VH-VL binders against Large ribosomal subunit protein uL10m (mRpL10). Designs and how they scored, part 3

Target 1, 224 residues: Large ribosomal subunit protein uL10m (mRpL10), of Drosophila melanogaster (Fruit fly) (q9vpl3)
Amino acid sequence: RGKINIQRPKAPHYERARVVAVTQPKYPELPKAKSCFKTRAERTQQQQENPYNEIIAREVRNWLDHSRLVAFFHLSSITADDIFRVRVQLHKQNLHLKSYGSKIIEQAVKNTRYEAIVPLFHSNHCIVFSPDPEKTAALLRIVRRVPQMVLLGGIVEETMLSRNQLVAYAQMPGLHAVQAQLVQTLSQAPGHLIQQLQAHQNSFVQVLDVHAKNQMNEETPKST
Short names: E, the ipSAE of ESMFold2; O, the ipSAE of OpenDDE; V2, 0.75 times the mean of E and O plus 0.25 times the DockQ between their complexes.

## First folded at step 1 (VH-VL)

Design a23 (framework fv_anetumab; at its last look DockQ between E and O 0.05; V2 from the best seeds 0.00; counts 0 for: pae E 11.6 > 2, placed apart)
Fold by OpenDDE, second read of step 2:
Structure a23 (fold): chain C 224 residues (1-224), chain A 120 residues (1-120), chain B 111 residues (1-111)
Amino acid sequence: as target 1 above (224 residues)
Amino acid sequence: QVELVQSGAEVKKPGESLKISCKGSGYSFTDYWIGWVRQAPGKGLEWMGIIYPGDSDTRYSPSFQGQVTISADKSISTAYLQWSSLKASDTAMYYCARQDYYFSGWFDPWGQGTLVTVSS
Amino acid sequence: DIALTQPASVSGSPGQSITISCTGTSSDVGGYNYVSWYQQHPGKAPKLMIYDVSNRPSGVSNRFSGSKSGNTASLTISGLQAEDEADYYCSSYDSSSTPYVFGGGTKLTVL
């Protein structure tokens, strides 16, 4: 009588296996308790379908489209109170400090010319918007007093600039100042030209007169 | 009450220098912009420039750049508009006005104005 | 300097509603909500009546209202009164040239 190996029960006869398979109570798969925790994927999908996110994304796009200066900052251990203070200071200059979630930014800039900014938004960040690129210097001056705000880069006149480039830009004379200088220089040019032309004419006339006088003197026979 | 008080009327000859003043009171002088606006007789308003007394940041209209100098003394809450050499065409009413936000474009309140007459 | 375009004059009878237009470009009126309106009586300094297109400062009558459509801002004065007779100027932030630009002004006459 072969020792019934209790550890490896012999597969039941084919017919018995079929009966057992059919008679096995199909226990209803316990509804996978929908973990109250929406999977990251479900959260992401729900966030994408949230009409509110679309509205905010539109807002972000509007800010980007109407701004000639956009600066991106990393926020390091900054308190709400500090942010508020900075916001007030910037507001007095009509510089607009905004903070948006990374997902919203991604949605806002997807398939746009601003898509390159997405990598900048991996942590706590804020954005400053301005219609005036000449305000870059003022912005940097304010932010320099806030060590918790780290300049990452920005957009000036539709051009993406690095931190160093923004700093350099801020040190440049204002466009208006340069234009004014140019206009002044150009306005002086005609006057100088006229003076030079007149000077040459006058000089020429003088030379001719001298020459004429010399010729007259040579033609006067020395009456000996 | 927030108020801007300007210096009195000036009568000058061409070629003379002039400095007019605008004194602010009733608010923090260093926290607001002060702008200057020209109004020629029978004409409209012209923006000349603006200064932030807190740090003396000054911006000019291209039309007035190099023609005038805007300055401020925060210790006495006073802004200035000055000419090195006046022209007959400088005859106008000059207003100073307060601005809270740089890009807002609105001014409130206004000074009472300073009439500058330049006549030979 | 490209001034904002206003009608030279507008007239109305007491009690009527009148509208003054201010037309600019996409770099000023059309591009930003930074339109202001000023009232100026003869021999007086301008007074701010409307800021940021439609906001009234404290002390300004609710008869004054502002709006904007496209590149055109509008000042509406309802229930016209004799005291409303004045010059009106619009202004806007300008991103193209000067930070601030004024309109040419509109003379309002109350008949």
Scores: ipSAE 0.345, ipTM 0.648, lowest interface PAE 1.1, mean pLDDT 86
Fold by ESMFold2, look of step 4:
Structure a23 (fold): chain C 224 residues (1-224), chain A 120 residues (1-120), chain B 111 residues (1-111)
Amino acid sequence: as target 1 above (224 residues)
Amino acid sequence: QVELVQSGAEVKKPGESLKISCKGSGYSFTDYWIGWVRQAPGKGLEWMGIIYPGDSDTRYSPSFQGQVTISADKSISTAYLQWSSLKASDTAMYYCARQDYYFSGWFDPWGQGTLVTVSS
Amino acid sequence: DIALTQPASVSGSPGQSITISCTGTSSDVGGYNYVSWYQQHPGKAPKLMIYDVSNRPSGVSNRFSGSKSGNTASLTISGLQAEDEADYYCSSYDSSSTPYVFGGGTKLTVL
């Protein structure tokens, strides 16, 4: 079989070709209106407030909740054919390439542990979801031929990982070894600190509850 | 530790063929790219090309396309740089270097280098 | 040819900070965050000092830092020491013709 050159787009020498995604068309700006009907900006804002935005945000939450592997990429200029070829390769490995608007991502992760991912979506991006964290190595193997997809980091088993941590995770030999190495690697991670603090707080509350109940039942020695 | 060990220095005549080697150890050889870099005497670094030994995907700098052949034998964890007909201008130090686990523009580690001298 | 531009030489006194520039185009340094820096002492192989613009591999002193702005990447060495005297090369992914390109190199002299 022939090789797929997903690492570098075919481009003219000294020319950077731009292929425009059909899902994000360029809209010409309308002149100022003198009537009560809406401008392009107003129509765009009204579209963003549609109740279907919450349906799409729920789809994102569903992917996040049921994917044990999530990887975030910055997406540089790439042809529609090349990104489609990458999506097909990923799909064969149960890796699902998606892109969502930054407003939808913000809505989806509001008041969740994943709020930290919102800044990643200020620029052109894509996300890969999978139920199989063991597919991290396959993901990185496919993407290493696609320099237009710049790995930013990921989530594995509900833990945020940097780019380098995700690469290290991909090199681990099995689930048991992965769990041991992951705990060691992430000992200073903010998520572990937060969970540890919450556990200590809960333990302190439980001790206070027991103490309060025991104080109600404690008896002072009586004098005869 | 991850290590790349290159074959020894070569002294050749113009028109002769040559194949130099770069053996990787301490990592999964098929999971990383191997690149070749030339350094002429007293000159800077010049990227020649790169190979992914897992499927032999090979890419060349335009300056070296058709001038050299890059290959790998994954059964012995070894990458190769080969000339069918050497020129005096091929006199240089040649380095191999591993690219990280996924595609990026950086190389670590580097081999120790193979000095190739081509003279009458 | 689309070589990255570096100054031929730079110098500084021990304890000072110096910066080495690496200028490319929107097809390489400006368009991607795949900029790396290598140190090469005479007779030795290059050593990776900075990758992905600003990341430091394990074992590299925190005196070395990297950044970029537009089409120019920079390597900064603070607290300059005699052992920093070497040649320094930048490299980048390049989408226009070849996937990798090196700068011409900068000789750093510690006075």
Scores: ipSAE 0.007, ipTM 0.477, lowest interface PAE 11.6, mean pLDDT 75
Fold by ESMFold2-Fast, scan of step 1:
Structure a23 (fold): chain C 224 residues (1-224), chain A 120 residues (1-120), chain B 111 residues (1-111)
Amino acid sequence: as target 1 above (224 residues)
Amino acid sequence: QVELVQSGAEVKKPGESLKISCKGSGYSFTDYWIGWVRQAPGKGLEWMGIIYPGDSDTRYSPSFQGQVTISADKSISTAYLQWSSLKASDTAMYYCARQDYYFSGWFDPWGQGTLVTVSS
Amino acid sequence: DIALTQPASVSGSPGQSITISCTGTSSDVGGYNYVSWYQQHPGKAPKLMIYDVSNRPSGVSNRFSGSKSGNTASLTISGLQAEDEADYYCSSYDSSSTPYVFGGGTKLTVL
């Protein structure tokens, strides 16, 4: 503010800070001098006793309540560097990429109208929030560059939509009333939307499970 | 239809200032990056810099940092490339081009180009 | 900053297939699937022909295809036509210095 002019001939500190913000590393390799490895028991115990669970759950509820666009993604193959680049680009469009543990999400949505989404979060996942549902088109353009992110569905104006319904919504920009009518029409599609979203995720998980079992059998083959 | 329209050709003397424009139409101007690409006579394409009109985030190639200023006026959907003092070596065709994802780097559409001639 | 390496010229006859290479490093072509190709006719603005290594924009002929192996991306033009005579530029995201880098360009002559 005020004293820094980004148009000055000498490169301003503000411009340098913005460059650093875009390219800075997301996570340190070794935040502590101790092993990054934790036992399953230690992770479970810390998760159950974490005093911040309720604080994070409240953050999730706040995002859900104040966002008119919420999109759900599966992330099974993505690197931290890839997700960082996606997060930066999404932020330019007022799209906020968040990752939360499945227990935190369950705690946040329990006894709310969003409880039906819990089954979507049993594997690696992320959520994109925005106060502006017209940004759905921008979201889909950006995510198209990230094949590791698999769109599962979303919520637009408090209405649950499948992947294909979100695509239809995104191609109809400009008029809120017309978009609301489209959402209403799409939400009346035959079948149970949440069941279909969960079935798609379960099919993907099943494929991964079969692949993992095949790899295990190849590495430790047994002759009968 | 999505289109970028650039200002007309300029003939200038060394030491003069210049500001050329690139107007976007047919899309949400603040939701896309606008990049500037230079092409010297008989030479290839050189990336100069890029701006996001929505928040005026501007990035420059190290070769052009401090030599030019990139700006945008979102009220008229126009991006600008500006020199405070032109040199004969600034003679080139200048293109603006739209980009939707900063890290992918592909540009579409392109403006028709602005020829800048600096001599005598 | 040195541009991505392309051959200065390539030639072919109508109906033939030609390939233009674009070689970089692990910080650009080799590290990312963000390679694009542009066609430029004399006196005209560049036109996007291929993006994200192998994708064609609407309106670009199926005769144009892109691929990548290691640090080298390739543009292949099949069924070569007189109108394909132009300069071709590759471009990639660059993580090391500038966010974007162009190739030096390849002049395609159709004999």
Scores: ipSAE 0.169, ipTM 0.596, lowest interface PAE 4.3, mean pLDDT 78
ESMFold2 (binder alone), look of step 4: mean pLDDT 90; pTM 0.917
OpenDDE, look of step 4: ipSAE 0.058; ipTM 0.626

Design a24 (framework fv_anetumab; at its last look DockQ between E and O 0.37; V2 from the best seeds 0.00; counts 0 for: pae O 4.2 > 2)
Fold by ESMFold2-Fast, scan of step 1:
Structure a24 (fold): chain C 224 residues (1-224), chain A 119 residues (1-119), chain B 111 residues (1-111)
Amino acid sequence: as target 1 above (224 residues)
Amino acid sequence: QVELVQSGAEVKKPGESLKISCKGSGYSFTDYWIGWVRQAPGKGLEWMGIIYPGDSDTRYSPSFQGQVTISADKSISTAYLQWSSLKASDTAMYYCARSYYDWTELDYWGQGTLVTVSS
Amino acid sequence: DIALTQPASVSGSPGQSITISCTGTSSDVGGYNYVSWYQQHPGKAPKLMIYDVSNRPSGVSNRFSGSKSGNTASLTISGLQAEDEADYYCSSYDSSSTPYVFGGGTKLTVL
């Protein structure tokens, strides 16, 4: 005896909302982010010439210019509450999760050294920015528990890295100079030493992929 | 070596205030959450709440919201659990434990602080 | 209230295998892979035995293993030894009420 559940408010029940509000500390406002989820129809119908896109594209360029760590993720279906919890944990490590439309990303990186990232944003995506490249290990520890976020690659110290190279970077000691040198070495033409390092990290990444897939299967049981 | 050292046992009367402590060592105190877990005599474990010392972000179980205060002093790597007015039902063993996220495993535990509240 | 359901007790003989179940809902055990298991000896603090359903911390015997199927997680102890006699608690993330909940606990008796 009640209204249709589809009319349910976005926020949790009032009593639980009060408890949550009291127990959760207030965080500084994060820059505006758009949803990583877009249907194929929404993407197809999106207006290409929109003056608001240029304003947001400037925001994206500003994040790229002021971040020494940028990580790109494919994002599967995730609830607003779950992504909010992830965003909060990332923020504590000076990692800033942002979501932007593919058209805005394209406008932001056109005619820049980062234009090569555009193909990564044809599907649902999100980006994590940080001024501190030492936080790569913390980033991977946080997203390991979020199977809906799949690492695609990133930019460290203005150098584009594949997923495997970024994982290798995270395995290094927290010494900035050593990590910066490794980034340059990994981005150069391959050698036997680099191939050995990549083989080791590829093994680690494969274990994570298998684990993530197993977790997805267990988290979505079929029940009536 | 990671270690959490808790304050000693307390015997109090109903209505009295109390503050117990949990000091972390052997790791970066501000990079991990400190949770508090209660165990009444002969009963199971009850999660009370958790704090991130780096910014004092604190979360409570609904059962303990308003009944206790969790705080931390990062300058001395110590977390606290506090009551403004104790009641007999607060008699329990209180554990602090470390967690990387507020929703994941408690990997290292303190030895526990026994709090006895009786008239 | 017990958030996660465990049997009150389980028993086995030395050398045998026993399994302890932990049953929740799709908002905790069934929905997430953040299941942990803790061992508590009388008068001692709990010790983490398993995290993320099936992972063991360094120093935990390989006789302890974890698994999950649907809304039920399981802790299996093989080659049962006298020192395994303890209380065992499961825990999980809970998206519906609190971020973290415990099971009611299981007393393991080694016969």
Scores: ipSAE 0.162, ipTM 0.583, lowest interface PAE 3.6, mean pLDDT 79
Fold by OpenDDE, second read of step 2:
Structure a24 (fold): chain C 224 residues (1-224), chain A 119 residues (1-119), chain B 111 residues (1-111)
Amino acid sequence: as target 1 above (224 residues)
Amino acid sequence: QVELVQSGAEVKKPGESLKISCKGSGYSFTDYWIGWVRQAPGKGLEWMGIIYPGDSDTRYSPSFQGQVTISADKSISTAYLQWSSLKASDTAMYYCARSYYDWTELDYWGQGTLVTVSS
Amino acid sequence: DIALTQPASVSGSPGQSITISCTGTSSDVGGYNYVSWYQQHPGKAPKLMIYDVSNRPSGVSNRFSGSKSGNTASLTISGLQAEDEADYYCSSYDSSSTPYVFGGGTKLTVL
């Protein structure tokens, strides 16, 4: 008995489908009550026609394109004073906190590689931009003081990262630190090599000397 | 290695001016805050103020506002604490310490500068 | 001057665990997770022992731990050693007045 794939109900027999189609009561399309509220689509369309929105969208794109670090935050009942304080701290670290409307973000990232970020902007949000991916740790440290700022994710070096991935990234030794360590390690290697080479040479010379001495002793005829 | 080195002990009379220094090394001096902490003899630690050398943003404790001046010279990675007119009550050990950019813990401290003000 | 409240002194025997409390308000200890603890030996500069309530800097013994409940932060030193004899200060971010506030300090004596 073939497992009834509940997810793909077998299309009704053609005849049944026709009967169902004909017997479905055509409910008169309720006059689309002109909802006094412009549909989200209509609002979005009207907003798209605002030249000002285009300018802002362009700005957002510019920030995204020139930032090596982008972090997305949800804002939960944060005061203007708290935002200001955080902004100042971030600014000192060349981290730029910006807030844009969801529609503007949508417009900005439409048909771009950043389109995947749109779902993150359904609520109050802010974005932090930085040209320096090494500032990720600094960013997270500053934001931890603000419980109202919830990290959602980010982009580092053109890679989308989850919250957890960003945290992990921030915990990694900085590239410079790793490089420094590498240089130190590499700088120590030649010294060890030289020592080993010298040790081998010295050992070789010693062995040769012993051999030479032994040969000399064998060549000295016991003058009886 | 991160290090804060402070200027030597000072013996002064009341009414004299004084400027003590704290030099940072082993890190980016402009990216971290430098705080000043006073400790009177046999007393606890007191926050005096803090400066961000990168832009000279300075914050004072209310108790020390107008009493001292905190400054920094980023070109030589040095922070300063100065008095225009010392009082006997200014006799204390003064510490500089590095704070993270978000005003949290003081992770590195100078060795302290003892200031003695006596007639 | 608004200070965090610490006991003036605590004592313990080697190998014991002791706890130092730091009590503040909702504008400092209770409001934020930015409590730090400093150790100061006589004639020496303070040393950071705990930050962010419970985190240890590199090089600090795992015998030191921090916690917070309500408006009270606590420093616990386990396996007490003679070298632990020092003054201990708590600090916190303070939103009401100064950016930082220190506790009054606690003298720890190892008996």
Scores: ipSAE 0.305, ipTM 0.672, lowest interface PAE 2.0, mean pLDDT 85
Fold by ESMFold2, look of step 4:
Structure a24 (fold): chain C 224 residues (1-224), chain A 119 residues (1-119), chain B 111 residues (1-111)
Amino acid sequence: as target 1 above (224 residues)
Amino acid sequence: QVELVQSGAEVKKPGESLKISCKGSGYSFTDYWIGWVRQAPGKGLEWMGIIYPGDSDTRYSPSFQGQVTISADKSISTAYLQWSSLKASDTAMYYCARSYYDWTELDYWGQGTLVTVSS
Amino acid sequence: DIALTQPASVSGSPGQSITISCTGTSSDVGGYNYVSWYQQHPGKAPKLMIYDVSNRPSGVSNRFSGSKSGNTASLTISGLQAEDEADYYCSSYDSSSTPYVFGGGTKLTVL
């Protein structure tokens, strides 16, 4: 086990005191008293540069790495109750609605193939993650009833798609989408292999013809 | 084709229990809400409650909270409406209906189950 | 909870246009575009005619149209026909307590 609480419900006073101090950082008012003398801008800068930003950025990277569907939306004014209702409906379809600060998104995608998404977060936004790219149609069906969420584009199977491309992807049936991708892959891959075989085969035939002609000229000069 | 088929008409006495059913076919049963709507003889439509069979999320109209039980068995694509003790005032037509959203449009309706509670 | 108000009855002659109103509040009809209309013939289940204020499901005649102004939604039936005689119910999302409310219903009589 790793938890102090699971091994022994009652720990020694020293152990209980340490656990309480770690688990309840909200009681120390000393940092808040010090913060009371700082300007609003200084407090905002301090919070932006704290270690929580990197923790949240790692969360975003984790979502990006484990999601085969990512969709980006501009988010207009919406009540907390309405956005919660939408999040619940999305969650029932294994679609996970998240919102992160633009600086955190920049930090999360720095030095990745996804740096191009940063301009999408200049205004209020939200992101939907899912491990299931087949849920793109369900996502768009849900949000068509939510005019406050405006689709900007997305990522499907590590490929960036524009808004129009994502909508077109959503209209493809799951089986038909797989069949279309398979046909496209087979058309490209077998053609390349066949071309390589044809080139090598022609090369062998040409070498054999030259060799046979040279051999006949040397060994049978009497036949003309 | 999307279809909701309800159980047959029932004639009961006050105090008896009853469970009526609504079987969905032609669609992904667990991806849609199933709602129950009551219509007393000669009266309008009354919302009773809704269930999401995928996770059993169930919500009731305040007028029917504690009066009925809504449930579903997703393994057989069937939703249920149940009374533990019927009253004469429960005499009505009961419809099930499908919605993709928990807040809008009932796009397909069952044929209705007439429940008569007399004496 | 907030009820939606419909006229108890309306009537019209064949070929006429008729409008059925559905009045709510800012927590439902006024605050959202999630208004639906249902047609119910005697002895039959309701049928969805309009969703999202003005959209028709496939198979619904374009003689049926919907609109909204403020807290009032309207169903308009143009070119009235005998088979349009039925009860009509509006419904809406209601943010105040439940996800769904019906109007009281309107009996349409084709003269």
Scores: ipSAE 0.393, ipTM 0.712, lowest interface PAE 3.5, mean pLDDT 78
ESMFold2 (binder alone), look of step 4: mean pLDDT 91; pTM 0.930
OpenDDE, look of step 4: ipSAE 0.020; ipTM 0.593

